# VHH binders against q9y6x5: the designs that were tried, part 22

Target 1, 379 residues: q9y6x5
Amino acid sequence: LPPKLLLVSFDGFRADYLKNYEFPHLQNFIKEGVLVEHVKNVFITKTFPNHYSIVTGLYEESHGIVANSMYDAVTKKHFSDSNDKDPFWWNEAVPIWVTNQLQENRSSAAAMWPGTDVPIHDTISSYFMNYNSSVSFEERLNNITMWLNNSNPPVTFATLYWEEPDASGHKYGPEDKENMSRVLKKIDDLIGDLVQRLKMLGLWENLNVIITSDHGMTQCSQDRLINLDSCIDHSYYTLIDLSPVAAILPKINRTEVYNKLKNCSPHMNVYLKEDIPNRFYYQHNDRIQPIILVADEGWTIVLNESSQKLGDHGYDNSLPSMHPFLAAHGPAFHKGYKHSTINIVDIYPMMCHILGLKPHPNNGTFGHTKCLLVDQWCI

## First folded at step 1 (VHH)

Design b9 (framework vhh_5j56_2)
Fold by ESMFold2-Fast, scan of step 1:
Structure b9 (fold): chain B 379 residues (1-379), chain A 128 residues (1-128)
Amino acid sequence: as target 1 above (379 residues)
Amino acid sequence: QVQLVESGGGLVQPGGSLRLSCVASEFSGFTLDYYAIGWFRQAPGKEREGLSSISSSGGSYTSYSDSVKGRFTISRDNAKNTVYLQMNSLKPEDTAVYYCAADLYRGTSFYPYEYDYWGQGTQVTVSS
């Protein structure tokens, strides 16, 4: 019987929420499993880039999903995170569900994970749901557990994505304790439902389950806005992505655009593409624009307009507020083990090991996660 | 490329309300999500003026001209390929042909020259 893995993401689940709110169901999951307190995500700290990094083990410049909104200057193609099903955007990497289906006679299943409703290298997840935010967590869970229990060839890799607490983090901000407490309690109840469903179906003891997230959340304010219209006229550039990392495509000389932007605000850094810090691993891809603007934590870049967001992410990946956590339970994992930090790109080679798959070349380091695993020696 | 069709115009009394709809039809794999939408109006003998704009879906940002700020609200429903302009507290000076316009991968803009695709317009008349 091949090993099975369910990968669950709660979008925007900031690591330190675990310290500031009560999660009785998640704490019971962790007690008999493992916890990684901080996962250092990739830059930019956005949903589509980090979800694709989890399943490919690659930095954004290598897997090609470099933002939630993208423009490819060579092909003249445009990407939006809401409905883009063009395989072009996803074909610079091989996600784990494709490897799972191609290396072994095994199936993959997906409930809403970014990229799973798109054929990538002519391979789509064996079972999937077209992205629709209106579909309940329960419906996603019902489909995933049905596919895990009743598929031939067997589903050995399954993904489940949920939009909260990201949507509420944006709406209320992470410092709104009353609203965030309600939202996070609801998420903990969903984790309880997940565990109960797996127990009722007899899957719990033999299924590996990872619960993680793509990024955190930081508080924004109308007092912390950077108005690009005060820096530069609209006729000088095309805006590919706005906040908190703006992607600027100059319509005139790049140096002139850069000079208009470089001293506009003390609360953003302005980079020519070749000057982007190496530590970001955000430089070597045609979808990264000639100039990027990186706002300081909690600052919002706007175009003579009010931001509706009270919380945001996308900021420098060294910021603890941008870090998610990882919890896991199952036959591959130790029980009651706590680990301080891993890189988000390390999740992919760990998952390949659990599933018995040969990983594609990747930026993760298996050694970083081996202390989590029962079949490995910890250093 | 996208085709835009405005609807919801008509005759209304001063102080009344109208909701305009801009429906997008797609000729390629692109969806409304790729486009910023602006609402513009043109009264007889006057230049076309920008009123309100909503960014492509990645930003969810809105802007309003001073003449309509607090009275008009722009919103999008990408599932219905529609952008709305809710117009409240209408005045005789709001009488014009109202246009929606689209531009790819844009934040908000009030400038007609920034938009590549235009609807045919819908007449709004505010009169007793």
Scores: ipSAE 0.000, ipTM 0.145, lowest interface PAE 20.7, mean pLDDT 88

Design c1 (framework vhh_surovatamig_d1)
Fold by ESMFold2-Fast, scan of step 1:
Structure c1 (fold): chain B 379 residues (1-379), chain A 122 residues (1-122)
Amino acid sequence: as target 1 above (379 residues)
Amino acid sequence: EVQLVESGGGLVQPGGSLRLSCAASGFTFSSYWMSWVRQAPGKGLEWVATIKQDGSEKDYVDSVKGRFTISRDNAKKSLYLQMNSLRAEDTAVYYCARDKGYLRTSYPFDYRGQGTLVTVSS
């Protein structure tokens, strides 16, 4: 009887896609489950930060994965794709699979969710796949369902990550209806495959399934570029992250670098770390650089070159284009219920409740998600 | 130390053909998706074609589909673009690009070569 939960992420699934394209399989899933129309993600609206916020319930400044590219000023370590298995970067928080394994006699399983192939607080997911973008959705699903049905101690928490529609959103832009229609139809078919596989294996009736995403996508253009090289010479700073949030580490006095940047473009905001807006919850961490640049929606920061991106994300988390959705089905969830908005940090305490786990201190509010759950009173 | 070196560009007549090559070094070539991207004079970068690590999946921008073929030779650490039925609008600097691995979804490419110029003109 331990409750079971499968958490599925389709990277870059903008909430607004649900209104503009047909999703017959997802619609059937929602009809007998719940839909949260908008999930307000954390700033910056990037893949690694938001995936870790989903499973920790923490803002980026608290969990330490503050960008997809990072520099830690105290230890002088650099985070990149090649360094993602260093526990140092992930140890500022306790993700739900670690909590699941430590509080109860339970196992966790993971198909490529960020952080699941890393030992965090000396605990790695019981079953996991090393990240490899070449591995099909089918193979990821086969491994997850095998582990859900054939594990001791039982797998009670499982994760499944898929790179689309983010990769295509970057390549084509979200306004390319022909190409995005093709991509989103394939995703809907994968959701159909997921449901069919769970039914065939006898998992569907007793498994809670959450389908969500980390962020949305906005249209970019070669007509909306901010050339950083026209603002400041590269000899004055080290660039830690570029676009649409540039992380600047000054090689000279911080105020001097700030003065060179502050009036360079009407389409980006320049912040000293202590002046970053409180609403971002993006200030109190050594991995947040002394100066950050935040481009306006649809604008790309470049280094004397054109951008490769027709779509991008990372922008202000108040923008609806940056918001994903959340759909869920299973014994813990109401049927046919629609909810307007939750915060992405609210997902963690909800998942802990479903699994019967005591959450670590977090920035989520359980009250925001209680209307989704059959065992809770909706006030 | 990661290096991508393009070759095979040049001047060609409309309707002609060229084969571009990219020699990769400094990384495990067989572990990465690879792409060709181009920049036409006075224009931004445009993605052209992508190929999976093992060559089993290929994708193209619509304007070149049926005319261009991407391929790779993992033993030789080389990427190729066969360009047929060339048009004036194909005039661009062509770059070999490496996908960003785990972060591919958030940023499509992390390394790009110096480029090779293709001019389609009478």
Scores: ipSAE 0.000, ipTM 0.342, lowest interface PAE 11.4, mean pLDDT 89

Design c10 (framework vhh_surovatamig_d1)
Fold by ESMFold2-Fast, scan of step 1:
Parts: C-alpha cells; sequence; structure tokens
Structure c10 (fold): chain B 379 residues (1-379), chain A 122 residues (1-122)
C-alpha cells in the first residue's frame, strides 16, 4: 500500500477570504485536518511561477518559470501562455510528478495543473488532461478519482487545478462582497463535492489531500495607473512583461533606459537586475530581464491604455494580500491543528516526505512543516 | 506563434450596423475565452465583450449591451462581433484578444492583432 496524495489548487484564493466568508465544507475538512493560515509565496506572485514552485520547492530564479510572459536571452526564445507547451521553459527543474514516476515506478495523474501536459525531462504525467478551461470541476474530479482507483502502476500523486476564485477576483476585485461571496460559496460547494466523492469511492480514509493556492488578490483602480509611455519612448526597449512587474529589455545603453525610468512614478520601484532585493530571490536566471519595474500594491502599469482588471496579483510577496492558505487532511496529517505561516517552497519537501520520495535539492525547509505531520516531533 | 487578424471595419452612419471578424491561428482556439477590446481616438483600451470557449456565456460592457452580440465558430477558428445601432462614441480601433479579463495565464493584455478601424460618422 504505497502512500497517496491529491494536491488541489484553487487559483487566487487569498488567505483572509477564510476569515471574511463562511466555508462550512472547508471548515469541516479542517476540523479533522490541519490549516496553515498564511503561505508566503515566491516573487513574482503569479500563477505559473508559484504553481511550479509548489511542485519543485524552488524559487523562480532556480526553476526558470520566472513570469507568465518570458524572454530567454541565451536562446532568444519567447514564452507566453500561447507557447506554454515547449519543454525548454520547464526543464530547469524536476517537478514532483516526474520524481514520483522515475524513483519508485509509480504513476502520476493530473487535471490541468500548470506543466502537467508538458513532457519535462522526457517525462509527462502518466494520466493527464490537456488544458481546457471549459472542462467542469466535476469532470476533472471524476477523471482524477478514476485514475486513483484504476491504475497500474498505482497513481500515488494526483493534482487538480481550478481557475476560480482568480478569474472573478480580477473581474470584480476582492472587495466586491456580493460577487465574491457567490464565487466563494460555489468553491466551498465544490470542496464538499470533492470530499463526498472520495468518501463514496472508499478513498477518503487512506488518501492525503492538500487544498492550497498560488497567490492572493488585491484591489485595483483606474485611479492607480502608471503610464510607461509618459516616461520612455517605445523605441528604446522591448517589453517582455508589463504589470504589475514590468520586464524591460533595453535596445540602447541599459543605464540610459534606467535613468529615463527611475523617477517616472512614486508608485513603482525601478531595479537594475543586480540591484533587485535579495529577499525576492529573483535575480539569477537568464529569463530575468536587465531592468525590472515593481508597482506598489494596487497600482497597474500601462502603455497609454486603461485596465479593465479590478483585481490583480504579482506584487511584493511580503504583502498579506498576495498570500494563499493551505489546508490538509489524511493519514499523514494531525487533526484539528492550526499553524501560522509556511513558505510556498516548503510544500515540496513535505510532499516528498509523505510519498517517501527523495527530494531534489530545493529551497524549502522541512522543519517548517513538520508540526503538521503525525510521524514528526514538533519542538 | 499566436496570430489574430481582425477585419470588417469601415465607415458607417449613426444607427448603422457592422460585423467584425477575427481569424485566429497558432493556438487551440476552442480552449480559450475570447474578447473584443477597442481604443477610441485619444483614449485607452476598453474591454467590449467576452465569450466562453463553447459560447454558453457572454458578457458585455454596459454601453454596448443590447446593441452588440459576440459569437464564435470553433470549427473555423473565428470570433465575431455584430454591432447594431452604432453611435459616434463607438468610433474606435477594435482588437480581437485571447482570453477574458482573467484567465490562468492573464492573456487579455496580449491582443496580438493589428486591429480594424470602425468610424461612425455622417
Amino acid sequence: as target 1 above (379 residues)
Amino acid sequence: EVQLVESGGGLVQPGGSLRLSCAASGFTFSSYWMSWVRQAPGKGLEWVATIKQDGSEKDYVDSVKGRFTISRDNAKKSLYLQMNSLRAEDTAVYYCAKGPYSLRYESTFDYRGQGTLVTVSS
């Protein structure tokens, strides 16, 4: 009986939503499991980077998915969400499903977690769904549970990704109580469906389940825009990524571009690559551009345009608004335990421990998560 | 390489109609929400309409609701905007955009097309 783990992500689930809204199904899950109130994610606080950090235990500069839009200076390749299936972008790290399949001859299953429909180091999840946002949560769950029960070699690691509440957070903003209440209630109902499905199939008592997210959400406004066109002419640089972290590739001398940008707005910081704060762990990768602009919380960088987003993320990872939570239940976890904070990179070595896998070198600290686990001593 | 090619713009009198088309290539069109975005002279980009992958959900900016209809043909990899009862304030360059406001990949900022000009004037 090898140990089994299901990792579930609800994209953009800000930690304090748990305190501001009612989650009867999630609270029932936590009652017999564990809750980590805040997960400090990696910078930049974006979907692709943080989802890959969860499954590799690495900072973005180490795993190579440094943004949702990237340029690699060595190979001259461009990455966007339209080119997310080129293995080149994902090959700087080994995600846990690859390790799971190669170390122990076990199977992995995936319902749309970022990277799982890409062959990484010539290894793709044993069972997977190509990304399609129109596929219901129920269909994703049906496939995952079928694969958990009916696989040889056995599926020991499974992932499930859902786009909400991120999509609604962007559209309505996290302060829209009416719309966010509706969306979050629907998510809680999906968690209830998940638990019921696992119980009905006889999986619940022997399966470890982690419910987490990649980042939070903050309120934006048309009154908080930074127009780059007012600071610098488009002919002086190539724009690799825009907001709230702009990635600038100079077409002229880097110092001249920096000097045009450095005093452009009191609501953004302008960094030469080598001057990016060490605490971000966002410097040592060819995909990080020579100049990085970091907007203050709730400010949007634009090119002489308005923004229709009422909520956004990508900001400084020290901001509580950027933090998700982690809840877990199963034979590996204590019951009724609450923990304050872990780093998102700590999830990977914890999952490796639960599955009996040798982790690849990583930036996580197992000691940070040991109090969650029944087979560990909490000092 | 993602390409979005808009067409169907032109000069039309107030109260008239136009149908915009967008031909998509370089991605799995049927897997993405699609949007129309416009830029009026001297103004920023404004989101106009969004449609779900299968066409089951549609959303519009208030100023065009009841006048514009977004639709798609996944077999032809094409997006459409039927514009009725056009007003002078609808004058803009219209862009086809991959994704809604918010998608896992945040693709709505990347409109990728050259746009098609719609001028509403007598």
Scores: ipSAE 0.013, ipTM 0.335, lowest interface PAE 8.4, mean pLDDT 88

Design c11 (framework vhh_surovatamig_d1)
Fold by ESMFold2-Fast, scan of step 1:
Structure c11 (fold): chain B 379 residues (1-379), chain A 123 residues (1-123)
Amino acid sequence: as target 1 above (379 residues)
Amino acid sequence: EVQLVESGGGLVQPGGSLRLSCAASGFTFSSYWMSWVRQAPGKGLEWVATIKQDGSEKDYVDSVKGRFTISRDNAKKSLYLQMNSLRAEDTAVYYCARDFTGYKSYRPGFDYRGQGTLVTVSS
């Protein structure tokens, strides 16, 4: 049978939630499929960057979505969630749905995955929903399954995005056992609904399904704030992004701004762009600002005021708290196999393999995921 | 659409040689890594050898290194496996397989294979 793939993201699903809470539906999915316990995401560990890395196989400096808020020094354009429909921001890479439509004369379908409601290289997902957080998971699922069954050319790649547990992780913090238990149980029930819907429509046996996430979540506190206003006046810089990675565009000499910030807090690292650690792969793009501030885990950068966030992400991608997981089920995947770690950029070449697509140049390594697949051999 | 047709299998004595051929059609042969995969009676599939699009890189499973040679002719859209010093454990159905193509060098994966050709090594 022709290969089909549904890629599902639950935003902000920290990997160790699987060990601290009960997920009967997800556990049943994993029992008949595969689990990757940790996915090492890209830096910065934010929603737009990591969702685009999943579907391009590229580090942020290569695909151009380097933060949720960006400034491009060459064109003088500003990016925010309200401006994410400008193709300019997304055109530095070719996501898998574009490749799927152009190489195989097949359709793609999308329920709100970042970038899918934007024409990228003059190609938009064949079927898509404009982003609206008020639309229920059930409505997103109804549209995806309708498109998987009722399309010509056939839909072979479909995506589904859901905002939880990220929204609740920010509001309550990951250490709030009572509230997080309620939220995570609801997500497990949605996974049960997804599987049941696919079975009832005759899709389950021949569809490859990946359930993953873009990042984790860490606990924040009013006792862990870094006040930039204590170190530098607003007249010296333009703030492009604030926390936990601040992007600073100097209005005066870069060295003077750097010197005012470098000893601002023992809980924040200050980097000139060229000094950003190579391991972050976060340097070679005009949208990365001349000075980057990186807060330590659980610390929040503020401008002389309190933060309302009890949880956050964006921190160093080596931190286990920032890691999501990946679970998968379907004819391409082994049953009952557990793997420890992959890189988030490895998902793209694996998905291209499953769909029979030639991947665009990417930073992933197919060998890292091949042991998940029934048509591959581990040495 | 995509077709891979294997030939050259047969019965051979231990220590003998066989040359397998695969004729490809329905796709741009020169754009794909190609592989040979085998399945012994009562066992799972085993990858045997792979070759890069231009023939510049080749890899083999340890048990056949020094005995088997993979090659290709892009002008003829053909893949070959020269099998020397054959052993009883080489008895299997051999499949020509089209690999997934990528930017970086990586271990091969398969998206299509032919119907296979039987190789029996027996005295």
Scores: ipSAE 0.000, ipTM 0.108, lowest interface PAE 21.7, mean pLDDT 88

Design c12 (framework vhh_surovatamig_d1)
Fold by ESMFold2-Fast, scan of step 1:
Structure c12 (fold): chain B 379 residues (1-379), chain A 121 residues (1-121)
Amino acid sequence: as target 1 above (379 residues)
Amino acid sequence: EVQLVESGGGLVQPGGSLRLSCAASGFTFSSYWMSWVRQAPGKGLEWVATIKQDGSEKDYVDSVKGRFTISRDNAKKSLYLQMNSLRAEDTAVYYCATHYRGSEFYTFDIRGQGTLVTVSS
């Protein structure tokens, strides 16, 4: 029988939550598996970009999902809720579920992972749920486990996405220990439910399970606002994305817009597209705008208004507050092993190896994940 | 094509009430968080209220808590804002807006013309 993998994401699960809160179910999972303490995500540290990087092994400039709000200068298309089903946005890369279905006589299953309800290169996940945040974790889990056990050709790759703790991180901020402890305890209980369900169905011993996230969360404040309207009049540009990375499309000369912005606030960096730091790997795509503003950690860019966000992400990917973790269990993984850091793009080639798939060209390095795997040499 | 059409604004005296409506089309309304945002004369955009896809979670800016109620009808693809105890500072153009999938709590996509609310004698 071919190897099987379930990839689970809890959106916005900051790595240091593991040290500040108790997770009895997750700790039991880790005890018999592996833990990567920090995953260095891609820039910008947002949900759609990083979820697509996990399943493609590519930087955002290469896979084309460069933000949660985008404008493509060549085609004049806008990416939003209505356009997230348009394959145009997703077709610059081949995600692992497509590779899984095309290389072997195998099926994929998906519960809400970004992109899985879109045909990409004319291939949609064999089993999927249309995105609906109202669907419970239990219902998502029930569908995934049913598809893992009752599919022909067999489901070998399955994904499960959950919106917390990201939604609560935005609402309360990561420093609200009372509310965050309640939310994180619920997540730990869901992990317990996941393990119990897999054991009950006889899947646990032969299934590889990865639990990870796309980014972290940092505390915001009404005392840390950058008012863009005090820098530049709205008539000079079109705003494609606002905070904490503003994407600016000039209506006048680019240099004039840049000069109005460059010295406006000590708490943001202003980049012409060609001057964006190479370490971000965020330059070579038509969906990246001519001017990008990058706010300092915990600062919010606003338009002459207060912000209600108490937590946010999207900041510099070198910030530990932006980093998630990765935990894994199953026949492919060592037991009781802890690893310090991998890059989020490294997850894709590791998953291809586990499934016996030939990876598409990618930015990940298989060597970075070798120590996690029982069939690999690690010194 | 995504369309959001706001209605229900008008002139009202302080202490009065208005109910705003937003009619949505061109997308799967029931799958998205929805918000109301407003723009007062000569000011920028201010977030007012947000509602989860199934209506189970609601959040409000502090200045309207206890006075405004956000609601939705997924079958009718409609979003509502019940505004009670209106104040002069509530005078603004009100827009309905979509959220990106549940990870972006206060990120908005504003597409409509808005509806003007004027609170004065």
Scores: ipSAE 0.014, ipTM 0.439, lowest interface PAE 8.1, mean pLDDT 89

Design c13 (framework vhh_surovatamig_d1)
Fold by ESMFold2-Fast, scan of step 1:
Structure c13 (fold): chain B 379 residues (1-379), chain A 122 residues (1-122)
Amino acid sequence: as target 1 above (379 residues)
Amino acid sequence: EVQLVESGGGLVQPGGSLRLSCAASGFTFSSYWMSWVRQAPGKGLEWVATIKQDGSEKDYVDSVKGRFTISRDNAKKSLYLQMNSLRAEDTAVYYCARSKYDLSGTYYFDSRGQGTLVTVSS
């Protein structure tokens, strides 16, 4: 009593890394738990949007975090991912930690998960850390395990976020086997540390642990650049977000801006907001700009300059390179079960079920994850 | 909407100093990271320096560390670049730029001014 869940994210952990590198600690975790080989994330395949989709079960157009950089046409507010703590941006949805801690005799804890240092609907996690990338994994782990073991009311939902392998994926690109091998081995060692700490503290047998990620990573190149300045003068528009999905706010007639962009490169698609493919679920929000440019996989949109990124994400969510995985262990989960694919929005209703919470209306389908759970019939 | 106007460029001898200024309007200056970017004749844009909204964090390209200092005055909506020990290689048009970051620690510019030319004589 009551069920407890720790949700862990390693940012930018592409699903096929599991097949191309060895993860002895993660493999031991999976051996007595479950693995979902591919998680289809939401569009755009960026950090803030997908982390918020995991904890709300909503597409970006519904939860309102539509990019890492945003402009709201109704209120004329601007959002950046550099420590912008205005609750306005996060209030279009109710994340699971808010619902959890508003239940009687329950607390929530957070170590750096996006949004957890912001009061959302006037509610902030019972225990949290202000976002600071310089704080070590060990310090984050120490705090979340202390809160899981020593809180009254008890912490029943906890989150832990780590910036790797995303930062190294950007710097080296996912095809740099030498550097990525080093980074991924370090992550596997951190997973080993996590499991060992939970066992040492007597938490392991009664805690549900999910290890997942928000997106993958694809290889970029100086040979695959789209120079936006060659298409259109910047006096014609305001740039809200650049690459690989550019968000364009016209300063002149929208049709004129669209006509200057639509045939500029064979390696990007140019959409009027109304023409954005329905399968993206990226249309019905005031923070989605009148014109959206979507670069082809591995192509980078630039403003008459070189890109320093050798890897990137944000691309079409149908691309396997954009997909993370999900592994889980604990009393709610089967042991030694492998599942092929779920949608990232399906994680939320599954977590609500584990915690005994009534989910808010969401885009996930509980049936997609029921085969992972011991208390459910599977086919 | 967004306007950035640079000033302070000119001709200077190697080893000399210049102070560039940028006047910002049309947006909430105090809410944005700001940068200086330069373009040498016939070359692409090169990032030079960045400063956080409140001035608490500053970063520089390696070639200018210890020689250039970025600063801002939010009350005056102004950005500055103090350039000391100038070299021929510093010859470029310098642009004031509004900056954005993604969570992976990379950044990009969504607006820049017309630029101010700095020429360091041989």
Scores: ipSAE 0.000, ipTM 0.329, lowest interface PAE 13.4, mean pLDDT 90

Design c14 (framework vhh_surovatamig_d1)
Fold by ESMFold2-Fast, scan of step 1:
Parts: structure tokens; C-alpha cells; sequence
Structure c14 (fold): chain B 379 residues (1-379), chain A 122 residues (1-122)
């Protein structure tokens, strides 16, 4: 019986939500499994970059998905969510479902995890759903569980992605206790549905399940805006990405653009590409623009307008508000074990170990996650 | 082959009204949030309004709140923008746009049409 793994992501599930709200179903999952209280994600703390880091074990500069909106200086191609179907953007790394399909006589299944509806190195997930936000969690779960039970070659790696609580975090802000309480209760109910479905299908005892997220969320305000139009005229640059990390492609001399921006706001750091802090691991890729602006937590970069966002993410990955958590249950994992922190890139080599796959070179450290696993010693 | 075709633009006096339409094809229109974005001469794209798949949620940029109304007809695969109390500052090319994974995005969109010009002038 080959080992099986289901990787579930609830987009924008800030780690601190676990301390401020009640999650009876998730708590029962954790009681008989493991909890990592904080996962230190990659910079920038955005959906596409972090989802791809989870499944490749690479920093953004290495896997090439450096933002949700990108420009490649060598090929002159532009990436937005619509361009996610072009394999060019995804081909700088090998995600785990590709490795699973190529190293073993096994299948992969995907319910809308970013990149799974794209052929990467001429390999697409064996079973997948094209991205469609209107498709219910129930339908995604039905497809994944059907594929886990009724596939040849057998599905050994499956992914399931859900857009909440990110969408509501943006709309209401993470400090809106009334609205966030309702949203998070709904998510906990979905976790209960997931566990119950796996039990009813006889999968629960022999399936490894990881529940995690890509980033957190921080409170924004109309009182914390950085108006880029007050700093520089539109004629001097092309804007590749705006907030909270702005990617600036100069139309004039780079130094002139930098000088116009560098003292514009006390709540924004302005970096020439070569001056981006090494701790971000956000420098060595042609898709990282010549000038990067990084807003302070809770500040929004705007173009002479207000922002309706009450919550946002993308900020410095050292900020606890940007951190998700990781919970796991299954034959590979200890029961009732709590761990403080891992790096998001550490998830990939751990998953490769669970599945018996040889990992591609990656930025993760297996030693960081071995305390979670029954077949390993921590220290 | 996603196609978005805008219509209804034209010249209108300040204080006037105009209704923009967008005909969508090549995708399951009822499954996507939809947006209107605009670009004034010499400026970047500005997000104007967004509507949920079923029409239950709508958001607008502050400068058009109370003046513009976004709506959709999923049976006709059409998106609309009713523009009232038009101002000279509303002069722009208006684009029907489909957002991607980050449906709250106000800067980048999967697809936008060729646009329809709205000129508010005396």
C-alpha cells in the first residue's frame, strides 16, 4: 500500500486566528495529530508565490513565481492571474505532483491548487479542476475523494485549495470580530466535513492530511495610504505590481526614478534590486524589477485614490501577522505534538519523505520538520 | 478564446448619464467575478467597480460611489455599468475585465476588452 497525502490550503488563514477564535473540528484534528503554530512564509507574502513554494521547497527567486503580477525582462512577457496558463511562468521549478508522476507509477489529483491546471515540464496533474471560484468546497472535496479511491495508477498525492478566509480578510479586515467569527466558523465546519467524508470512505486511518495556508492578513486603514502619484509622474515608469510591494520598471534612468521615490514616505522602503535585504531571498530572478517598494505593515500604496481593502498581505515575512499555521494527521505524523515554527519551504522535503520521493534540490531543511514524523528523531 | 466586447460609449454633457454594456464569450460567464476598469488619457488603469458571480456583492471606487451602478445578466452573458451624474474627470476608455485568482485585484486582470471611449465635455 503506497503512502498517500492530501494537502489542503485555506487561503489567508493567519496563525493568530487559532488563538482568537474557536475551532472545535480543527482542534479535534490537531489533538490526534500535529500543530506547527507559525509557518514562516516566503517574501512576498502573496498567494501564488507561497503556494508554489509549498510544493517546490524553493524561494521565489528560484521558482520564478515572484508575485501575483509579474514582468519578465528577458522575454518581455507579462503575467497576471490570466497568464497562469502559460507554462513559461511555472517552468523554473518542478512541483511535487510532477515529481510524484515521473518518479513513481502513481497519479496526482488537484482541486484548484495554483499551477495544477498548467502543464509544467510537459506534465499536468493526472486529475485536475480548472480554476473556478464558484465551485463549492463540497464539489472540490467530492472530486478529490473520488480520485483518491478510484484511480489507476493510484492517486498518492492530492491537493485541495479554498479561497477563504482570504477573500473575507480583505473585505472586512482581520480585526472585524463579528464577520471574521462567522467566516472562520464556516471554515471549521468545512474541516469537519472533510474529516467526516474521509472517515465514511475508509480513507481516514491510512491517509496523511496536511491543513495549511500560504499567508496571514493584517488590518489596513484609509489613514494609512501612500500615494505614489505624490512621489513620481506616471511618465517615468511602468508599474508591474502595486501594493503592498510595488514593482517599478523605469522608463528613464533607474537612479533618477530611485531618487524621486526614496524619500517619498516614512512608511515605505525603496530598494534598488541589488539592495533588497538578503533575508528576503528576493533578488536573483529576471522577474524581480529594478526598483521594489515595500510598504510597512498595514500601509497601502495607492495611485491618487482611496483603498476599500480593510485587510491585506504581501508584507515582510518576518511579521507574525503574515504567518499561516500547519496542522497534520495521519500514519506519518505523531499524535498530540506541538511545534513552534518551520519555514514554508520545509514542507516540500517533508512531503517528499512521506511519499518516498527523491526531492529536487530545494531551500527547505528536512531536519526542521522531522520532529513531526513518527519514523524520525528530532535531535 | 476569451472575448469581452464593450459598447455604449460616447460624448455626454456633464451631469448626464450613459450605460455601458459588455458582451462576454469563450468562458462560463456566470462563474466569474467581473469588473469595470478605465484609463484616462496619459494615466494608468483605474479599477472602477466589481460584481460577484450572482450579483449579490458590489464594490466601487470612492469617486463613483452613488453615481455608478454595476450589474450583470448571466443568461445574456452581459455586464453593465450605469453611469449617472457624469463629471469631466470620468472621461476615459472603459474596459470590461475578468479578474483571476485574486478577484479583489484592482491593478491586474485576466482579460479586458478593446474598450469603449466615454467623453464628458460640453
Amino acid sequence: as target 1 above (379 residues)
Amino acid sequence: EVQLVESGGGLVQPGGSLRLSCAASGFTFSSYWMSWVRQAPGKGLEWVATIKQDGSEKDYVDSVKGRFTISRDNAKKSLYLQMNSLRAEDTAVYYCARPGYEYTSRLHFDYRGQGTLVTVSS
Scores: ipSAE 0.011, ipTM 0.412, lowest interface PAE 9.1, mean pLDDT 90

